# Ledger of designs, part 28: miniprotein binders against q9h3h3

Target 1, 235 residues: q9h3h3
Amino acid sequence: EDGFTAEHLAAEAMAADMDPWLVFDARTTPATELDAWLAKYPPSQVTRYGDPGSPNSEPVGWIAVYGQGYSPNSGDVQGLQAAWEALQTSGRPITPGTLRQLAITHHVLSGKWLMHLAPGFKLDHAWAGIARAVVEGQLQVAKVSPRAKEGGRQVICVYTDDFTDRLGVLEADSAIRAAGIKCLLTYKPDVYTYLGIYRANRWHLCPTLYESRFQLGGSARGSRVLDRANNVELT

## First folded at step 18 (miniprotein)

Design PQ5
Fold by OpenDDE base, fold request of step 19:
Structure PQ5 (fold): chain B 235 residues (1-235), chain A 105 residues (1-105)
Amino acid sequence: as target 1 above (235 residues)
Amino acid sequence: TEDEVRKQFEELIKRFEQAMELIEYLLELAERAAKNGDTIKARIILYIAEAMAEQARKIIEELKKLAEETGNEEFKRMAEEAKRIIEEVEKRLKEVQEKVKEALS
């Protein structure tokens, strides 16, 4: 892996966040329109910069689906960032426990399951399954990256409200698996994103809390979930 | 071998250039975020830029070490140039950070 791949992907994600999103909002749009919307904007065909012949003529940062229970409340992210900067200045030790406590203190508790898929039918099918699960209320919110010019894998993000709620994290994994997704999933708290903490950070913090692997004939969840911090299976 | 050391040095230079390119892009993005009033996003981008600057400094230390071990004057000059480049970029990073701080006040 090129030494800065994660940071490059992060930069591209930050750029994408600043461009317009294609959103299906189940709070304002009838669920009966979802299939037509999915057919109009398959993520494998939606291009990042609105390439000729794509469904979008203008740049698209993300394709997203908001469920009925979706709340955009992300907590006190500015306070979190200020506290983080003060902590760095203090020279105090920084641990995963420190970040967890900062997240709790500032109510920045959201996290996401991440999956990376090649452009094509499998991606579009996976996205359609997730979008339906969101509209049906099994998931709160999800987004998928559009197709890049150079191709490469697209990322689907499925959010949960609280990374400290293990049950909620596991329920989201189960819903993703029920949608027919069999690829590797990783779970990352948003606090790590808001603080710019990626794999190659100087504190050796692991931003991935959980890993989910599909398992045939396994538990009702259809997956094995590993706590990466403790190296313990949760399922 | 001398050839192996040269290849290692060239690879380090390539990685350094990649880091600098990414930092320049991140600084552009941070300025854009700041202009849009998205101070949260600007700070995230700047944290990534700081992390990349730290990585660039580590690369420079490796370049210096190789230059010293080989006694190669060309390698010394290139390592010194890399140091000047990162110092300039860090100055620009600091300027963008100050602009974001001003926007937060």
Scores: ipSAE 0.856, ipTM 0.928, lowest interface PAE 0.5, mean pLDDT 93
Fold by ESMFold2, fold request of step 19:
Structure PQ5 (fold): chain B 235 residues (1-235), chain A 105 residues (1-105)
Amino acid sequence: as target 1 above (235 residues)
Amino acid sequence: TEDEVRKQFEELIKRFEQAMELIEYLLELAERAAKNGDTIKARIILYIAEAMAEQARKIIEELKKLAEETGNEEFKRMAEEAKRIIEEVEKRLKEVQEKVKEALS
């Protein structure tokens, strides 16, 4: 039942990347237009392929918000991929330290907090809060998947620019919680995505670096964050 | 026990067929990414396809083991057919990999 689930999700994400996106770009669009845009394109109603009755008539791969200071820099991804291929032919062991060093050497340092929500008010409200945080400058860039035909959870991705900057990653977690989000968050460095490494991979690597769990009333930052690699609580 | 082994074999065949269908889809996506000039994305997709081909090979080893343990000639023929199928898919995978590699150069 779970045989190739991660691979199917990855394939759909790759396909979505290549379809049109609905983008609010704060670099070219006044912030005063954000609320109208959010009301027109709630992620629970924007359909993947433009179903009848949805606000979009054409396929949508992703709904995204770019902050005013967003300046994309993926690093040396081509060099990363070349080094990865060479490493695999070398017969040397592959560990989490291997992936970290490859990412640092090639300056592929971005990563993302992920959250999964069912379609409906909670998803739309969470997305609106994230989008406002991006336009206001507390977060850099975020995207959310549109609704598929079958029922199912949708994903919001909130990017950070340096997974080795623990404080920056935790600040992003705090900004997400300040938007009222209470669900489980997981953090994945982009190096894993660029190398096609997902759950159930042959090296038994865990692509999730951190988990964040909401903590009602008992935490100043509103969450408890666990380092999955070292099994250590950070907060 | 005969029904249990047949159920196991049929489930392995189903998983193998699902893997082949997904690999075919991934190869089409990789070619689309390459046509768009996005060799980084094409390589990501091919890494996933290659990992799935490795998993499909493991399924074939399980099919062969069940066929040998039972002495069932139908199971043996189906395992041999699965092997022919993955060999063709791996050939196409290598062809797409070479196409992407040429685009890098």
Scores: ipSAE 0.816, ipTM 0.902, lowest interface PAE 0.7, mean pLDDT 90

Design QH2
Fold by ESMFold2, look of step 18:
Structure QH2 (fold): chain B 235 residues (1-235), chain A 105 residues (1-105)
Amino acid sequence: as target 1 above (235 residues)
Amino acid sequence: TEDEVRKLFEKLIKLFERMMKRVEELLKKAEEAAKNGDTETAEKYLEEAKWLAIKVRIIIYILEEMAEQTGNEEFKRMAEELKRIIEEALKRLKEVEEKVKEARS
């Protein structure tokens, strides 16, 4: 199961991308409406396919919040993919440095902090905290998966603009912790997603760039962040 | 397991089919908009089609990795076929782009 588990999730995520999204867009919606919206659409109750008794009658792929300053720019992903294919035929070794350079060259720099939570109050409370941080400007954009029929964990994704900007990634981690989030966070650059590179890959690449663990007895921002590529603690 | 690999393969094929159907619809809509002189709408449809093509390539990359890890030639042959199909669609997309450029000028 663990051999292709990430690929199953990726396929499900791509299918979800094509279905309708529930979006609170701070660029066009007053912040005073956020709490009512959160109460109407808790992620533990919004269903992927519109189950009886859920707030949604139609499929929902994602629940998202866009901050006031959200200005999406995915870079040259088509060029990235073309260059990736050429690189594979070149015979040159494929390393984490190679992926970083491809991402920089094509301006595909976004990435995301991920957390996985079971359906219920803890998930809904975490999402509400993240959504408020986005609307207040401490984070730029986040999304959460709806509830699937089988009671598996759901995912919250908190995006950052530039995975090579370590300070910016750490600031996003701090904002997540300030919202009271204590679970494990993992950070994945989007370049790996666009190239179909998941945990079990032939190049032995690690798509998780950072891990963040909350320290017991510390402040809400007392996380320990590990750089997985260099095995170096950043905090 | 063998069952989980088979389920993933079938899921990817169905997703590819759904995405390609939408790509064909978007290209048709872009051509119609360009013929009517609405180049802004045509460009929007083309951009959405390009994003779907990006995702189709992700499906192909996943199939290629499945073939590599399992040694299953069916996965390899399917990845090659899907690549041929998306390359044909991208050629069509480029032709529509040129029509949109002509309509703009």
Scores: ipSAE 0.859, ipTM 0.925, lowest interface PAE 0.4, mean pLDDT 90
Fold by ESMFold2, fold request of step 19:
Structure QH2 (fold): chain B 235 residues (1-235), chain A 105 residues (1-105)
Amino acid sequence: as target 1 above (235 residues)
Amino acid sequence: TEDEVRKLFEKLIKLFERMMKRVEELLKKAEEAAKNGDTETAEKYLEEAKWLAIKVRIIIYILEEMAEQTGNEEFKRMAEELKRIIEEALKRLKEVEEKVKEARS
């Protein structure tokens, strides 16, 4: 794995942001239409650039579902970036606490659970479960990448509105697991993305804040969620 | 590998160019909409341009980190050039924003 794998993915994600999205918006579309929409646009069949035989003839950057309660607020990202640049010229140390404080000060609090799955019915079933959880109100917003030309894994992103709200992040993890998803999940605050901070960074910061592993056994389904910064289990 | 780093660099430059082309288009559209009295549409174009500027800054941050980790002076010089370009675009964005505010009031 090269040292800039995350940066390659970030560049591809930013390019995808600029192309058309396929969106099911529960704020304007009845929930009863969701299953037909999911059947029409399975992420394993929707192609990034409109390949022959796919349901889309034009490029698709993302497939997304917005919940009824989705109220987007990205905060002051421009101010965040300006403060970040000023901080770097100040000579003050840059630590995980520094990033957390910048995010709080500028109200850039969103983050996301990520999962990576190979193309196929497992991916499509996972996405369908996530999409239903969003429309039913257990999750607020999610997106999934389309099928790439060369194949490879696709990503599902499940957003939360405040990475400092551990209960909210854990509730989102629980909703994902209730949809039957058992793969590894990683949680990344958006502040790291907006500042271009990935795994191989000069400050040795860890942009993955939480890691969730499905936990077997017991009378209830659950997960083991690890705080990567402190190496402590939250569950 | 060196090939993968070069591919990332080229991808970022191409993305920067695509984003800046869209920013310039959006600023022209915002000015036109404001001139026609449609300040709500002008503000929509400005908001999209601001988001693209945010992403352009992310590209620059990635290039700066690549330069730091590789010691490659080409990456460093490019990051500096792209910073100049986005700062000029942000200055123009602010000027257009003021024109839109004046047209609204």
Scores: ipSAE 0.861, ipTM 0.928, lowest interface PAE 0.5, mean pLDDT 90
Fold by OpenDDE base, fold request of step 19:
Formats: sequence, structure tokens, C-alpha cells
Structure QH2 (fold): chain B 235 residues (1-235), chain A 105 residues (1-105)
Amino acid sequence: as target 1 above (235 residues)
Amino acid sequence: TEDEVRKLFEKLIKLFERMMKRVEELLKKAEEAAKNGDTETAEKYLEEAKWLAIKVRIIIYILEEMAEQTGNEEFKRMAEELKRIIEEALKRLKEVEEKVKEARS
């Protein structure tokens, strides 16, 4: 990824966060309506700015599905940011362990599995599988970016509550794989996002903690998960 | 490329401006709601403003990192300026939050 591509994507994501979301909330909407909603708003056809002929006439920032157990708790992100700024000012060494400790201290523990897919049937199928897994309670919450004008890859984000809970992270990977998704997955804690830490930062911090690769005929999980920090296979 | 970096910079500044405008609107709406005794609505606006403030800080962090990586003093100066702006907004946000608390009492 050349230069500031990740930062460009972050800027686009933050801009998208300001626009309306298309949300299926399983807490308030019957699960029986999911298929109709998915058919109405396939991610490959929903456009970021409501282009002519799209299912949406107005801008859409994200398409999201909330599970029954979804509770938005982001922790103390403001406190995290303040502590981060103070840490930078202190001149103390910054390590992955430092960020982990900051995240724990401020209860900013959310993370996400990320997959990037080209617009089309495979994306829509992957999203439908994820959305169903969320509504069925196998996953808590997921979102997908709408189609951009330039036809770039769309991102699906599948969240977990605690990036320090390795088992929970692996369970989410298993659920994603069970939904039929075979692409590369990367896991990123939200703490890195909230602190503006992307690839090639001055502290040499890697925001990707885990990588999942699909494996045919392998372990019951159908994936190989690599801990990037330790360069150890978990599965 | 230098051009790509500049485009990102401009994009971030525009996003910052849009977010800050919204923060100011939200703070005003929260104050008005608090004056009217609608503390629930006031809190809703404050929570939205807090989230925007978080995102604004992310923009600043990105700009600081861009400044560090490129050595561009303009980016550094801009990041410092934006940091001052958000700090002022955060003070105002706290003031409005206290007004909302007072209105609940």
C-alpha cells in the first residue's frame, strides 16, 4: 500500500460516518425481514452518494446489521486520546504493549475483522452471509461500505467486543468462515483507528494483530490465523 | 506522490471544517434544548458532538503523522492550529454539559 492510502480510506470512512446509514437492527426488526432488506439494499448496488438507478436516492455512509446482543460501548475514547497525547509529550517509548495497556485502561477494547471485496455478486453474497450470522447471534455487529463512484473495493467490517480476548476473535473468524467467506481477513483493534495509527507510522506499530487465511481441508475452523505481533500461528 | 499527499491534506482540512461546523451547530442546539428543559435532547446532541470531537482528533493525528513523515512544516503548523481549535470546542462542550446537568437538577 503506497503512501497514505490507509489515511485516505480513513478520511473517506469518517466522511461516510456523517451520512445516513442503512441499518437492519435485529433488536427492533423481525429476522424474517432480513432477506427482503438484503434484496432491497445489496451493497454492490447501494451507492455512496445516491447515484441514479441505485436503490438509494440519498447519500449512504454505511450499510449495517445489528444483532440482538449488540450494545454500543466504545469505552472512554476521549480519555484514551488524552492519555495518548500525554504519552507522546512525555517522550516515553511507545510499543504495542503500551497501546494495549492504554486500551485496557480506557476500556477501548473493540476490534474488527476486515475484508475487502470488489463490487459484485461475491460481495453481496458475503454480506448476506455475514448479516445472517449477525441476526442469528453468531456475530454481534457488522457493516459494509457502499459502492464508490470509482468502483473500488468495498470493505466489510465484523466487530468483536474485545481484541484482547483471543478466543472471541477466533470465534468471530470461525463464524465468518462458516458464512462461506474465503477471502483474506485482517483483524484491527479500534484503538489504533482512534489514535490515527496506520501502517508505516513513526512508532513502527502494526495496527493489524491477526491475519486469517482460508484453508481447505484443514482444522475445523477452515482458516489459518496468524498472530502478526508474535508471528505465531494460532490455529 | 506530493500531489497525492496534498490532496489528502486538502481533504482532511475540508472534513475538519465540516465536522467543526457540525459540532458548533450541535452545541448550540444542546444549549437551546437545555434552556427549554429538554435535557434528553440536549444530551443526544452532546453525545453526537463528543463523537465528532473524537473524529476531529483523528484528523489531527493523521496530519501530525503526515507532517512527521514528509517534514512539511505547513502540515505541522496546520495540525497545531486545528488542535487549538478543537481544544476550544472541547471547553465549550464541557460548559454546555454542565449547563445540561444544572438543568436536570
Scores: ipSAE 0.865, ipTM 0.930, lowest interface PAE 0.5, mean pLDDT 93
Fold by ESMFold2, fold request of step 19:
Structure QH2 (fold): chain B 235 residues (1-235), chain A 105 residues (1-105)
Amino acid sequence: as target 1 above (235 residues)
Amino acid sequence: TEDEVRKLFEKLIKLFERMMKRVEELLKKAEEAAKNGDTETAEKYLEEAKWLAIKVRIIIYILEEMAEQTGNEEFKRMAEELKRIIEEALKRLKEVEEKVKEARS
């Protein structure tokens, strides 16, 4: 059962949440300082636990950039979890529509585009482009994992505030592509994370709502975005 | 595999213990801050504790899925025990929250 790989990653992410973060907060820090900060803390060199030779001496859970317009509202996650538990007791079927309605009812609408990259120049360059897009206002908030082990992939998360707002999700995809990023992007609503629902779950739910694939034909900055729930192209 | 499942189980238990230790610390700090009239700081600690409780419930959901997929009764019994522990902690969190609200008013 290879389904528990996602659960291992989730446990590691929750542990990382508890450790210190390196944050560039555009709400309190001038944009002119961003490039120096990026040069000081490339994600391929910032180590999870403060390894010798890294720029950090203490553990780092995440590296993050908050945009000037970033105003987080996670919604009623505690109520979401309570309703989820009650739903499972009720005997009602659990479907993608059920999860969508729970998210809407409790205002847990955020989600994120994800990309997985090996440590190195490509990762650092991609992160720098994302970070600039956040500070310039095309994106609201993003984070990247530090380096945890040699050769292990790292993740960049680019958040949006409403997974049901397809325009907003597509605008975030476009901003990511404008930064020159060509890899596969997958979009996961936060509701799945808060309910512990991963790829190989008993309900056969697909936690990836959208996929974005770089479009080779036409524009080098375009993408094709697929709605995985409905098998419909949004682009 | 059995080895990967056992490693995940042990990782989740260690993470639960770390989170609950922090929750207990945060609740004590929130009560102390409220006693000193610093309700802004108390509310900050309570908010962090609430988020940890959310994540603890995610751990429990993962254990429940592991129990379902493997048929392992140890995982199911542990999920039930952890649920009892977090529910007791949430009761204490609510009590501290009410103390902070009364200190604010």
Scores: ipSAE 0.867, ipTM 0.930, lowest interface PAE 0.5, mean pLDDT 90
Fold by OpenDDE base, fold request of step 19:
Structure QH2 (fold): chain B 235 residues (1-235), chain A 105 residues (1-105)
Amino acid sequence: as target 1 above (235 residues)
Amino acid sequence: TEDEVRKLFEKLIKLFERMMKRVEELLKKAEEAAKNGDTETAEKYLEEAKWLAIKVRIIIYILEEMAEQTGNEEFKRMAEELKRIIEEALKRLKEVEEKVKEARS
């Protein structure tokens, strides 16, 4: 990612958050309707601004699926941001451990596996697999970006409740792999997003905690997960 | 490139302006709902305003980091200005939240 590409993508994501979402909520909608919904709104065809001939006539920020056990709990993000600003003013050293403690203190523990795919059949197939895993209760919540006018890659985000729960993070990786996804995955805690911390920052903080690579015939999980902070393989 | 950085800066400013406009609209709607005794609607608007305030702070943090990395004084000045604006909006948000609490009691 050259220069401020991550920040540019973050600005696009925040702009998308202001527009309507296409949501399948398994808490209120029967699982039997999922296939029809996926066929109606394939991510490669849903356009960011409702282009002519797209399934959507109006802007769509995200396409999302909520599992039956999904409960939105973001913690105290305002308190987290206030504590972060106070920490910067104090001149105290800032480390990955500092961010972890801030996240725990304010209960801002969510994180996400990220995958980037070109628009087309592979993206739609990956999304369908993820959406099914969410509805079946193997995953809690996922979202995918709509097709941009400029083209480019679309992102699928698969969330976990606690980035400090290594087992939960690895279980989500296993569920993604079981859904047939073979691309590179990166895991990022939301605390870094809420504090505006991207790849290039003055504190040399890496927002990517884990990387998952698909491996055929390897571990029972079908992936190799690297802890980037410690440069240790977990699987 | 310098052009890419400038493009990002302009995008962030436009996004900030859109978000702040929406925050002001939401605060007004929350106050109106509270006056009418519709505390549920007021809370919904306040919650949306709180999330927008979080996102506005992210924009400021990005601008501060851009200023640090580039040494661009314009980015620094803008980040400071936007920080003052959001601090004022957060005070107003708290005032509206208290009005909603009073309307529930």
Scores: ipSAE 0.863, ipTM 0.930, lowest interface PAE 0.5, mean pLDDT 93

Design QH2
Fold by OpenDDE base, fold request of step 19:
Structure QH2 (fold): chain B 235 residues (1-235), chain A 105 residues (1-105)
Amino acid sequence: as target 1 above (235 residues)
Amino acid sequence: TEDEVRKLFEKLIKLFERMMKRVEELLKKAEEAAKNGDTETAEKYLEEAKWLAIKVRIIIYILEEMAEQTGNEEFKRMAEELKRIIEEALKRLKEVEEKVKEARS
């Protein structure tokens, strides 16, 4: 990713967060309606700004599915940001361990598996598999970006409650793989997002903690998960 | 790359302006709701404003990083200006939050 591509995508994501979301909430909507909802709003056809001929006439920021166990608990993100700014002012060394400790202290522990897919059948199929896994309780929450005018890849985000829980992160990877997804996955804690830390930063922090590669005939999980911080395979 | 950086800068500024406009609207709505004794509505607006403030700070962090990496003094000055703006908004947010607490009592 050349230059500030990650920051550009972040700016787009934040702009999308301000527009209406298409949400399937399994807490309030019967699971039997999921197939009809997926058919009505395939991510490859839902347009960011409600283009003519799209399923949506109005802007859509995200398409999301909430599982029955979904609870929007983000922790103390404001306190996290204040502590981060104070830390920068202090001139103390900043390490991945520092960010982990800040995240723990402020209870900002959420993270997400990310996959980038071109618009089309593969994206819609991947999203349908993820949405089913969320509704069935294998995953808590997921979202997908709508189709942009310029085209490009759409992103699916699958969230976990605790990036420090390696087992939970690996279980989510397994559920994604079980849904038939074979593309590269990267796991990013939300703490890095909330602090504006992307791939290129002055502290040389890597916001990607884990990388999952699909493997045929490998472990029971169908993937190899690499801990990027320690350069250790977890599976 | 320079053109892309400039485009990102412009995008971030526009996003900041849109977010801050919404923050101001939300704070006003929260204050009005508090005055009317609708503390539940006031809290909803405050919560949305807090989340927007978080996102605005992310924009500032990105701009600070862009300034650091490019050495562009315009980006640095802008980041400093936006930081002052959000700090003032956070003070106002706290004041409105106290008014909502007072309205509950």
Scores: ipSAE 0.868, ipTM 0.931, lowest interface PAE 0.4, mean pLDDT 93

